# Ledger of designs, part 56: VHH binders against o26223

Target 1, 191 residues: o26223
Amino acid sequence: MKLLWTSQHIKVTVHIDGKVSKMDVLEAIKTRRSIRKYQDREVPEELIDKILDAAMCGPSAVDERPWHFIVVRNREMLEKIPEVHPYGAMVKDAPVAIIVCCDSSLEKIPGFWVQDCSIASQNILLAAHSLGLGAVWTGVYPLEDRVEGIRRLFSIPEHVIPFSVIPLGYPAENPGTRDLFDPDRIHLEKW

## First folded at step 3 (VHH)

Design m1 (framework vhh_7aqx_2)
Fold by ESMFold2-Fast, scan of step 3:
Structure m1 (fold): chain B 191 residues (1-191), chain A 126 residues (1-126)
Amino acid sequence: as target 1 above (191 residues)
Amino acid sequence: QVQLQESGGGLVQAGGSLRLSCTTSGRTFSSYAFSWFRQAPGEEREFVGAISWSGGSTDYADSVKGRFTISRDNAKNTFYLQMNSLKTEDTAVYYCAAEGPYSDFKYSTESRYDYWGQGTQVTVSS
């Protein structure tokens, strides 16, 4: 069993009951928004564990499940992410970030790891939302400079590819829901 | 984007019948779930009835079961509320609402509906 997070000496609120919000699945999908502003409030390790469990439950091409995760709570490391990721400025203000990685040695079919890691990333966003947290997907792959920067910063081996960086925390913003339904994109019976 | 427009409201005597219609956008109609809500003066909006996107499932508030029927006509991009055996307590503004696409809804919750009509007044006299 690989430990992906470090224990803290700061007391974190732990929820004994493991209660999840009563958000319907369709409601969670439709109301999830990218959150880039976070409260100055710690995220319990129990919630991170639930999020990572959900991340690993996604479908994967030929069941290859190539994902690995790095959990970053160290403020100095979080502050260095914007230096190698131009759109990761909000990461320094987050209490925690998850880096979704692909272990290419686990890949059974070439190229499908991108879809696999995309599914894992979306599951992290939905699980965070269902637990009352906010998160945002910041892209790493396929931008070579970001891949290399994140690899060097977190000592990631060459056979492992960093795919996304997802900061998360209790939301300090409430973006309104978007009505994105577009009937012009739906074709009945034929194009 | 979906727009909803109610019609068919008006004044009716107790024991009478009315049929409300709600017209929606064309290509999206068959994939949407639809509901009717009502609001009496001084009250919150309450659920009346719902029909699933496939038309295979309907549900009703206990106060209207056996008296009201919801239906849909995909060819006309319209859904209906047939109201029979009307009571003075049925007096309210009636709103149509839509959730979709391909929604399998828990229709009793107002916040789940993405689109709402303007409302149509139904008045039932003694």
Scores: ipSAE 0.000, ipTM 0.078, lowest interface PAE 21.7, mean pLDDT 81

Design m10 (framework vhh_7aqx_2)
Fold by ESMFold2-Fast, scan of step 3:
Structure m10 (fold): chain B 191 residues (1-191), chain A 126 residues (1-126)
Amino acid sequence: as target 1 above (191 residues)
Amino acid sequence: QVQLQESGGGLVQAGGSLRLSCTTSGRTFSSYAFSWFRQAPGEEREFVGAISWSGGSTDYADSVKGRFTISRDNAKNTFYLQMNSLKTEDTAVYYCAAQYESYDSGTFLPSEYDYWGQGTQVTVSS
């Protein structure tokens, strides 16, 4: 039994000569993987704009849409992220990172901003993958030291909560996929 | 920032048992998912077993399932590979590996792991 798909089975290709990869939604979901190795190649602003548009299209509790985004391209700033986020070592090697934040002044239902920002983060990962980029979600909230470290580093106001740091770039690795379907986790009509 | 060091390797006879330990240093051992890989001379690194960051799920390669057990002890910053019913084919250098907390570790490819130990030799004699 082969549980893994190699790069040859992925329909999405990296951007070449301005060409855009295409992938259906189910394929994108099934083949997206965390990418931690990036080419030394800048990501066009147009692709970041498309990714952020997709991020803001997620559902949110009572339509509160509390997300704000910081786009970081400055190499010096990217190199400082691992100092305040110990599990974000790969961020220093990425050409760009997106910091997903919650503006607490937009919160209408206590606590649901976490789900809202999680949805936005997943949409960033899927959109990046669909456009031929690789990305990885590195956790910030609810770890107090990381929240305050990122806040200080990027001059984030006290009423705004940094939620995740997502480095992205053209992938320099191509992990396969795994079939994670488990029918024992599906219950018909009752538990 | 996590550092990994294997111990417990050595020579053992076929049918015997051996327990490998991987000691870690770092800020938050409990935030990592851990795996064991092995590599025979001239071969690629092969997945052996994995344990999730919560310890709630484990995965094994078909070749070792039912014989090997992976476990973790967060209080000791250590995780283990209990190897039972050893075969000569299990002879390899065994590596422990760690992946920072992420939401996607489904492929068990070496490229998905952020930190690696130096390796410990396991030799199973006939």
Scores: ipSAE 0.011, ipTM 0.236, lowest interface PAE 9.5, mean pLDDT 82

Design m11 (framework vhh_7aqx_2)
Fold by ESMFold2-Fast, scan of step 3:
Structure m11 (fold): chain B 191 residues (1-191), chain A 126 residues (1-126)
Amino acid sequence: as target 1 above (191 residues)
Amino acid sequence: QVQLQESGGGLVQAGGSLRLSCTTSGRTFSDYAFSWFRQAPGEEREFVGAISWSGGSTDYADSVKGRFTISRDNAKNTFYLQMNSLKTEDTAVYYCAAQTEWYDSGTFLPSEYDYWGQGTQVTVSS
């Protein structure tokens, strides 16, 4: 790891040993795909740290930043997630998962924590993709059985709401790219 | 735009097998992820199985895991549900559905699907 400064526009550049992301923002957004198959490889802690840093950089309503994150690497715990999340079967095969949570005690405006945690979840997906990882958002909130199942499994306090479970790893599948631009969904000045 | 049509439903005895097919027309077949849902009389539409755009990932409801397999044939613009060891509880109208990615939720809710077939009846007698 080294720190570099550049003179034209003062930047701090951080390099991680063996990897530097080269994907620009628009490329990352347009080429990110849900990945549900992972290589049997560990994800370095430095990459998880970068992903969580990106997650916390999202905008939040009235700057409430209600998000908390649980990083799960324990195989036995990952294998239990499908028991409480019926569509999370891929989680047991992932080397790591991030559980995005809302600490309701940090909420300043009722209901906007859902948007805040959605933004954090999407930033996790984009950051993972930009770092050469694959990930998928598996929904927890607002499904009460999943919320309570995940809460119980990870000893989450009553004032904290699990929002999403995001398994991630090095991808073992490569979906094609899509052109999703639809000009019929764009209205100028009025509907 | 995209049209989906099921075939292969019918009457089958418990312990038997059926293969459902869903043929697609319209947009490029490979652009879509595909799923099967089913609905018994008086019940909600429930998820059965899904196959990803690459065909490299499949997901199944716990009630059918190990008995049903989903597959796709991009050259034929068709995807399949192979149903083995059928039970009377599998009796339902089966629907094929196609979706684009929606927040990658992994929840397989019916509201996440852009296109639906008209349904095909599967009746399992004991």
Scores: ipSAE 0.000, ipTM 0.253, lowest interface PAE 10.6, mean pLDDT 83

Design m12 (framework vhh_7aqx_2)
Fold by ESMFold2-Fast, scan of step 3:
Structure m12 (fold): chain B 191 residues (1-191), chain A 126 residues (1-126)
Amino acid sequence: as target 1 above (191 residues)
Amino acid sequence: QVQLQESGGGLVQAGGSLRLSCTTSGRTFRDYAFSWFRQAPGEEREFVGAISWSGGSTDYADSVKGRFTISRDNAKNTFYLQMNSLKTEDTAVYYCAAQTEWYDSGTFLPSEYDYWGQGTQVTVSS
């Protein structure tokens, strides 16, 4: 079977183990929105495990994979994050947050860890969305005050850099989707 | 720079079981996702099963699903293919393969793997 594509309705059929799985990967990418309001409902550990497995499957420069993850469920710790991250107020209301970190001792090529951790962060967002959860990327690096605040709060060693804080949970809001396709940003064969 | 070596192949009767091992040497065993492929005479190499870097996800070809199990032991730098309820159609040279990242774009193509073992023969007699 061949895949058919449209701009309005995209269905991707993935053949894994020879079985046809209906996957709406492009739909997931196009409908993912930052979610900042969460239901008062726990996220099962099994879903967090699936999300983190997806995060570690991203490409990494020279396959250095410098990412480490801290999973935070403790309410008191989540409530302290806004004290060191002014735009992370929603984190205190989430049932769980994932802190994406770079272990600089694993870095094989200077500077590419930012791209590596960005890829891991995006995979967390997409995996969460595909599993019926909502999440938002809150920036830590390169803002020095946020980096040091998060480091102190979670006892992160000096050779490890906190990159992002991603609260997630079952969504309590639906902002709808956006039509962001802009053909003026696409150049054929040359600028 | 991983090197792969299969073991555990041989002759087995239909309905029997066999466990293949792939021992790796190189910088870091945990840096790789691993898969098993097989090739029968006159045929292309086909995917059998895969296990991710974390060990948290596995995938299998429809022809072996429910009969074969892939696993890894990071402490021993080894990953395995447990083959149960063997059929004559399972007769092939089995290859272990490694890639530097998990690739799941709908198929597991041999060209996506960086490192390969030399192969081990599995023969299932009627």
Scores: ipSAE 0.000, ipTM 0.098, lowest interface PAE 16.0, mean pLDDT 81

Design m13 (framework vhh_7aqx_2)
Fold by ESMFold2-Fast, scan of step 3:
Structure m13 (fold): chain B 191 residues (1-191), chain A 126 residues (1-126)
Amino acid sequence: as target 1 above (191 residues)
Amino acid sequence: QVQLQESGGGLVQAGGSLRLSCTTSGRTFSSYAFSWFRQAPGEEREFVGAISWSGGSTDYADSVKGRFTISRDNAKNTFYLQMNSLKTEDTAVYYCAAQLEWSDSGTFLPSEYDYWGQGTQVTVSS
């Protein structure tokens, strides 16, 4: 068993953690699940770098690539996120979170920054999963109360829009697999 | 971008002790989990011991448990294998290895490690 944290009275111990075998693309897409419970275990900086590299590889409208990322590891800051994001309670228990932002000064075509940041967010989720981590997308945009709360908490400039908060860590839950294929949503040639 | 270099190998009498060191180069020492492997003549590389990046968890092969201790010193970018009560069967080339992700196989296979040292010979005489 792995001992990851100590206090003056107790040691947090987890059983042997795993190295995930590399997944093909379809397997990663089909097996990724939202993970909201995390082991008390640090995520190495190189894994975060790989995830952010993957995030920036997404297609963007007219190659505008408007995304910026804030990496949050500070425990006190993570604990404040639920105060401005009511459905982000799990963030306080994550070892790290990534805030996906849009720099509006980089936008070349109106409105497509939302798709661009959605692609970056999904790439973060898939890359995390492929590396043995769990993550969940918590929505910020288009809810103005959350946008302004996150902006204020992290000193984000007015021309930058926080889009999503993605906590991640080693999974402490396994929700299993799902079958989402619905042939009624597929129409041949016409509706 | 981590490079590994072993030191401390040599000839020792059965019942003796030896400490191996593995010094790393790179800026993410604390992000890696480290292991020792050994390879005896005519054998495959086998797992000896492992230590997590926090230093809070260690694992050992049954053949060395209670005799060998793995430790790390993050300030020195170095990790160690303290070998006590050495047996002739411990004669092997010892390798240090690093991985970003802990093994999930229940075994620590050489193929799961990202970086390797060059090896250091340990010879235990009767």
Scores: ipSAE 0.000, ipTM 0.109, lowest interface PAE 18.4, mean pLDDT 81

Design m14 (framework vhh_7aqx_2)
Fold by ESMFold2-Fast, scan of step 3:
Structure m14 (fold): chain B 191 residues (1-191), chain A 126 residues (1-126)
Amino acid sequence: as target 1 above (191 residues)
Amino acid sequence: QVQLQESGGGLVQAGGSLRLSCTTSGRTFSEYAFSWFRQAPGEEREFVGAISWSGGSTDYADSVKGRFTISRDNAKNTFYLQMNSLKTEDTAVYYCAAQTEWTSSGTFLPSEYDYWGQGTQVTVSS
């Protein structure tokens, strides 16, 4: 218990299909970094499928799962994203990007779709990292100019809200690991 | 991966009974929780009834409680909706649906279901 509030690496064991698997989930969470430089190398569809499967496994408010995903591999389309997203310059250099969207017709509790799509976006980043890929979350919602720009570029209907654009690929950079643990942000029993 | 197919729909007079069946393709039938939904013309899909993967829990929409019963037969890879005391308001296309887990929210939203059948028409005449 003395080491509870330290940045110590912990390994966990999970049960999958009745079998025990040892996974280093905590290390994956702690070592994931935003990656903005990618190798000129194709990402297999099998890995994208695994990432999207993981994205859809996130918890969502009343299990509404309002997320939809657009997978963009077309170079011409990837090169147009920076025109509507000022901080998306790296997307043009990625072999693939995933656009996380909310179908508002699936929303059952007002406003919770933002949390749902945030969870899906983080799962994409973590799954990509676990598979040896690098990715970065570029924000779209709630910035209306970006929302409208992405909607127009990908023919997204008005009842669907583009939430994030996540380029990914094999990493061409290694920014290293950070220790961000701050015990002053932890309050026991009360504020 | 699971495929669902409804049967047993048709025309019935008010006060009558029908039993709907949903047959599933699958060696994993016992791993799914199953539900029935219905949709009248111009309306959204509404929940009718649910049965857990163990068969130990069932739930029903208030409009059908006491009249409809959901059950499952694991040996036949089939689950059922027994509809009694039918009303003209029960006229709808009935869909069977499957999900990999029992709904923890207790709301039984269509978006919580991974697999759907094609639907079977139930028409209740006066």
Scores: ipSAE 0.000, ipTM 0.079, lowest interface PAE 20.7, mean pLDDT 81

Design m15 (framework vhh_7aqx_2)
Fold by ESMFold2-Fast, scan of step 3:
Structure m15 (fold): chain B 191 residues (1-191), chain A 126 residues (1-126)
Amino acid sequence: as target 1 above (191 residues)
Amino acid sequence: QVQLQESGGGLVQAGGSLRLSCTTSGRTFSSYAFSWFRQAPGEEREFVGAISWSGGSTDYADSVKGRFTISRDNAKNTFYLQMNSLKTEDTAVYYCAAQFETSDSGTFLPSEYDYWGQGTQVTVSS
């Protein structure tokens, strides 16, 4: 029955802006790595627009779509993020970062905005990878000091909750591939 | 690249204290964020606490907050978990883990850590 989880991998061709991507969906998911070192090279606005479009295509609870995004390109502001986010040292070296936020006024059911913003964050990472960029998700919520620090730094109003900070750019490192499949975490019929 | 080694585990009575150490060998200790995880028999590995690469920020699981303290000594390439007011529920194998500057998601999932120690047993008797 463990054979139930061992299946043929099919290739799916993804079209981006009418152009055929060489990266299959499964290949993109399996080869995406956190990238923390970036080339000194500008990321075009059209690529950021494609990434944000993909972010907004995620499912959300009761279709509440509570996400808002702050795009940060100002180097002085990027250099200040590590001061309020101790795990975000790489952000200062990125050409751009996206801050994923929840507008609580758009929330239709309590608590599901965390899942909604997680989905948006993952879509940003995957879309960036598919476009030849590298990115990393740095966590903000639910760590109160990070939430408040990011809020103050970017003048985020009290009814909006910063969820994640995602620096991105053209990768200057290649961490290689992972083998994370663990059949011991798959249970058939019962725990 | 980085190798981790735990020490300081053992048997202790409820209400007692233990200090775990994690020594690192390899490269660039100051560029890594460090965490402690624990795993009880039959359970999933769970987050305990974390300290940033700069040492300026710490995070704890709700179950240990106020009782456990994480710290680092960059000169000794070592980070610590001071465990006070131990409970029988704290019985587990404790693992130290390292990630390069920041985790993949910052949410302290085991899959986000690049390097792991072999674990040290902590047993808390009543």
Scores: ipSAE 0.000, ipTM 0.138, lowest interface PAE 11.9, mean pLDDT 82

Design m16 (framework vhh_7aqx_2)
Fold by ESMFold2-Fast, scan of step 3:
Structure m16 (fold): chain B 191 residues (1-191), chain A 125 residues (1-125)
Amino acid sequence: as target 1 above (191 residues)
Amino acid sequence: QVQLQESGGGLVQAGGSLRLSCTTSGRTFSSYAFSWFRQAPGEEREFVGAISWSGGSTDYADSVKGRFTISRDNAKNTFYLQMNSLKTEDTAVYYCAAKPYEDSGTLSPSRYDYWGQGTQVTVSS
């Protein structure tokens, strides 16, 4: 199987052997789309490990690196996520999900863990795309009901904060890319 | 979280072969690197060989390159060291070791958090 991603400006091809044909960083960023439909096919552990390796390579405030990850493959557990996350319905159909968490005991600067975990989440999405997978970021923090729901479901201790739930798998949809450049949002030297 | 158990050591004549096994228990990620070390009497522990979690790359000490081969069986959570053309100077206690993934390829024993108990390999002349 080839995965063909097209946009008005960019064509990207990913090959069946798990090797990506040439895709530069800008193309990867511009062609990544949220994927919510997945093939009924297992994701190899090797690919999840590559994705998590990439997640941990992000910059972190004062190198605090507060992220922890829960990898969920158990079908019963995946099916329970929509019960505590109303916009997470697609998670039950994914072969695997990653829960990005912050261990507050590792935090050196109050509040910057949100930026740290956002960077880790985005790296997961880009790494998945580069490996021929599709993924979507479903928000948990700062919505207290979702934070508590996910915490209880996965026995997450009080000093650890669930930040996002990212289902992923081989894509069963191929949305086109978007051209979102808006020069009116760029200000030179002053507002 | 990771526990290591070696097996397969013993006595062998020079020019012979042995296969060591290292079985891992618990859950492991590719964030763990796996290696073999050895320690001869009165010496420090020295690197023998390493295998990446993906299994795509292996590295060996110059003294064993071409004679020893590292492999893995993911279904059994087991790593192997196949030792061929053994020499008397290969006599040592052999250790299986694991460490969390690092960007650097450091092979220093001090960087490894998990160690097996060791298995004796004796090569007679």
Scores: ipSAE 0.000, ipTM 0.088, lowest interface PAE 20.6, mean pLDDT 80

Design m17 (framework vhh_7aqx_2)
Fold by ESMFold2-Fast, scan of step 3:
Parts: structure tokens; C-alpha cells; sequence
Structure m17 (fold): chain B 191 residues (1-191), chain A 125 residues (1-125)
């Protein structure tokens, strides 16, 4: 980890080679890719803390911020996730996963927790990418079998809803960036 | 909650064409991507092609690219596999599958939880 001064702020970015690099927000958004193959290498706790700090900085309806996070590093628990989440096969090979949850007792306006937890999930993906890690969003809600499976596996109480499982680690694949801009989806003044 | 049913399989001569259909029923989410897989005798189930629910993106196995085309008709809750220039090596049971909206890059059968029953395609020399 190294420190660099930019615009009177300390900016730190750690890549798999240990070098310091700078990525602006637009570049991070445009170059982030889903990563499903990870190196057999531990992710430092300090990077997880930075990712979770970023996750909690998202906008939230009426500032309800209903999100809670479960950090899973235990190999036996990671290996059980694919048993309750069919599209989570890559999780067993990840050094760590974050489960994004909604605490319904914190909900101030009905239904907006889905948007709140989506924002938190995207911030995790983007923050991980900016720190030289790879991650992928695997969906849990609204699939009832996955919600119940994850709830039982991690002892999640009934008033808390597991929303997504995000495995992350140092990437062992390098997919190219995508050019997704489609002007046909932009309408001026009216549909 | 989604059910998938294949149709259109059968016997066809090498160089011929065949169109498979997969009709979805029950409560289907627009976020689902759809894929075709095949299983040849004595082999494992392998990826053939995928299409997003919107039809805006497609992906194909190298062995079928340029010969097979995947398409969909959202009004009929049906998606298709148009198979052209068929080879004897294309002989297999063809399965349709529904997968998550998170990238259509999922090519492993273990990553799909909704499957059709399969339809036999036999290509004769």
C-alpha cells in the first residue's frame, strides 16, 4: 500500500503487483468487469474495511440506510454457498465474500430497501475494482429459495433479508473492457 | 417457478437445417437470460449459445458460431435455436436453460437452475 497526494487528498490504490495506480471515477465505472476467477491469495482486512465504508456512502430513500453486511472468510462456509445458490459456484474459490442484507426494522418507506441495497452492492463492486480486486454480484433477492437458503446458512433473522452475495479477491482473469454506449436509448425532451 | 419446454428436434441430414423452440411458462422474470446446451452420447453437457431476455446480446460456442443463431419472441415467451449447415458432430440431446441476468458469460451447466427436458437432434450422413 502506498500514498500519493492528489488534489490535496491522500489517494491509495493497491494492485496485485503491489504498485500504486490512480483510477478516476469514470474510468473505474467504465472498466469494472464481473470477475469470477480469483488468485489463491488473502484479501487484507484494511481493503475490506475500505470497501464497506464505500458501500455505506450510497444514497438511501429518506436516509433509511437499511443495509447490513456479513463478511465471510471461513472456507467451510464459503464452500456451502453453492449448495444454496446455484450461480454461486465461484464463491467456493474466493478468499472472501460479502453478503448484503436489508434490516427491515430500519425501513422508513416501504419497498425502497431494494434500491438501497442495489446501490450498496454496486458501490462494493466499484470500490473493489478501484483497489485492484475483482468481484461479482450474485443475486439472492427476490428468489425465495436462495433467500431462505442463505438465511439458514448464516443464521440471519426473519426481519433481515439477504439481498446479494459478492465474492471478491485478486483477479485471476482479465476480461477486456466493454463499449456499451447506445445513443438509441437516449430520448431528448420526450419519449 | 419458470418451466421450460423444448420442441423441434428430430432427424436431419448433414448440411440441412433445423429450428428448436423453447417455450417458457409460469412466472418468468425479464431479467433472466436464456441458453442452449447439448449433450452428445457419452459426453458431458456443453454450452451452445445464450441470449439476454431483451435479445440485445448473444454469445455462442466456437464450434457453432456462424452456423447457429439464437433469437427470441418475447410476445410468445419463446426463444429459438436456428441450426444451419448441420454436421454429424452436432448430434446430441439439446436442452434449454434459464440463467441470471448477471452477465450471459455463464457457460457451466451447474450455474443454471431451470432446465427443459431435452430434445433429441440426430444428424445423419
Amino acid sequence: as target 1 above (191 residues)
Amino acid sequence: QVQLQESGGGLVQAGGSLRLSCTTSGRTFSSYAFSWFRQAPGEEREFVGAISWSGGSTDYADSVKGRFTISRDNAKNTFYLQMNSLKTEDTAVYYCAAGPWEDTSYKSPSEYDYWGQGTQVTVSS
Scores: ipSAE 0.000, ipTM 0.173, lowest interface PAE 14.7, mean pLDDT 81

Design m18 (framework vhh_7aqx_2)
Fold by ESMFold2-Fast, scan of step 3:
Structure m18 (fold): chain B 191 residues (1-191), chain A 126 residues (1-126)
Amino acid sequence: as target 1 above (191 residues)
Amino acid sequence: QVQLQESGGGLVQAGGSLRLSCTTSGRTFSSYAFSWFRQAPGEEREFVGAISWSGGSTDYADSVKGRFTISRDNAKNTFYLQMNSLKTEDTAVYYCAAQLEYSDTGKYTASRYEYWGQGTQVTVSS
């Protein structure tokens, strides 16, 4: 049983020197890139635990926190994701993926779970980057064919909605940095 | 759910070799990290070796490093312990163990493993 032992039940964490990235928040935000090529190298459970802790720290509408996460390390299951997600080809080459889900039974305000799960997804990307990993957000919701495909593949209950699939690993590419600042999108005092 | 069955134990002379097998029955073999433990009479179960779910990472107790090798064959739903240069101190019941939530931190305590085989006796005579 998954409930008998999960990453969140680790009471003592072993710290390995050099695993913690010294990156400030603005640097992390500005240098995070979508990474789709990964080294053939395991991601320690310790780092996944830190990433999921960060995911759950996002703001949530009326503090409903409807997110659930599926951690996928099984190679056969990772290889099946591209069959139900056309833009998820890189997932089969990742050592691990996180599926962000919404448990609709936890929803207190209709419709805001999309924002909640988006916040959780972005926190996963930022936390992964800060820890020296690369990740990419592959969209599931609101595309009904992908939602149903992922649900069937991972036996997700009807009241739970898969939102995103985020493969991650040690990066095997460096796409460089983008300068996206556009002052024409900033209006002072009025439009 | 995974069930584990050991085979390959027996009597061997010091300096000899044995290969232990652990065959799994059940689903999702590739999701599990596997380990070997051993227990001598009157002692607690001690860690021997581990292999990650991907097969890309292996760890060994200091007492067996360089002599024992752990491997897995996903096509056969089986993992192995190749024991070379056996010593009388290696005499023990050997257990295979599995866990879904593999920790890469090197903490291989028996309490972290959900599934266990019944054990196979290895006796090394001088």
Scores: ipSAE 0.000, ipTM 0.101, lowest interface PAE 20.1, mean pLDDT 82

Design m19 (framework vhh_7aqx_2)
Fold by ESMFold2-Fast, scan of step 3:
Structure m19 (fold): chain B 191 residues (1-191), chain A 125 residues (1-125)
Amino acid sequence: as target 1 above (191 residues)
Amino acid sequence: QVQLQESGGGLVQAGGSLRLSCTTSGRTFSSYAFSWFRQAPGEEREFVGAISWSGGSTDYADSVKGRFTISRDNAKNTFYLQMNSLKTEDTAVYYCAADPYTDSKYLSESRYDYWGQGTQVTVSS
């Protein structure tokens, strides 16, 4: 068995100044797993800042960068998310959640905000993993009931669309390794 | 931003005891693991002891094990190093450090982003 990461031991290659090396990018992508169980340990604000910085570094169609983020730490608000999001039960147990939103007034090319916010969401997951945290993407858009529920709960204006809710924390589970490489999905020169 | 400040250093005779304190600022004290390091004149900085974020595990350098005890008080945003049976070779500037990333017991200095200014401990013969 090949085990790349554990919830108790995070193996990261670092530079002499403590920065993560380039080789860690491939490992982060391959070892990131959805985490739905969290330690009873708060996430420092400094780590959230690093994650959001990474989220905003994604490519966007015609550089429109339509993303906005809501950081939720309030326990009572986190406990209300499952009421409007059926697959968000784990959010109530997380120390913090990030809501990824699209400000439609920033959209320059119709429809590409979905890809832009997907990229931001994935960067949040990868950055969290690289910092020793666990996270999971819970889908909001394009499910109308979830979009409206989250909008009302967080007083989101009508021109802003909630896209995803990402709870995160220090992991309290260690999912097994996945080998997802499938050569049958790679076509050379033609279909 | 978390800031660290050491106190409790001073002059003590060999065989004596001293307690160092590290007071922190910031709202997430309970989510940090903490460590003590020391540096003697002309030497490199070395690890002394560590305490996990939960307080459930501690670790010590072989040179101080059995003599030093690390502890934390989350209500006071402070953690301590109780030094007993002090030796002249314990003379050094003592630094406290905070680790938000892991519950790991022993890591290089370069991993710690948050350090105090240091407090001098001098042990006389």
Scores: ipSAE 0.000, ipTM 0.297, lowest interface PAE 12.9, mean pLDDT 82

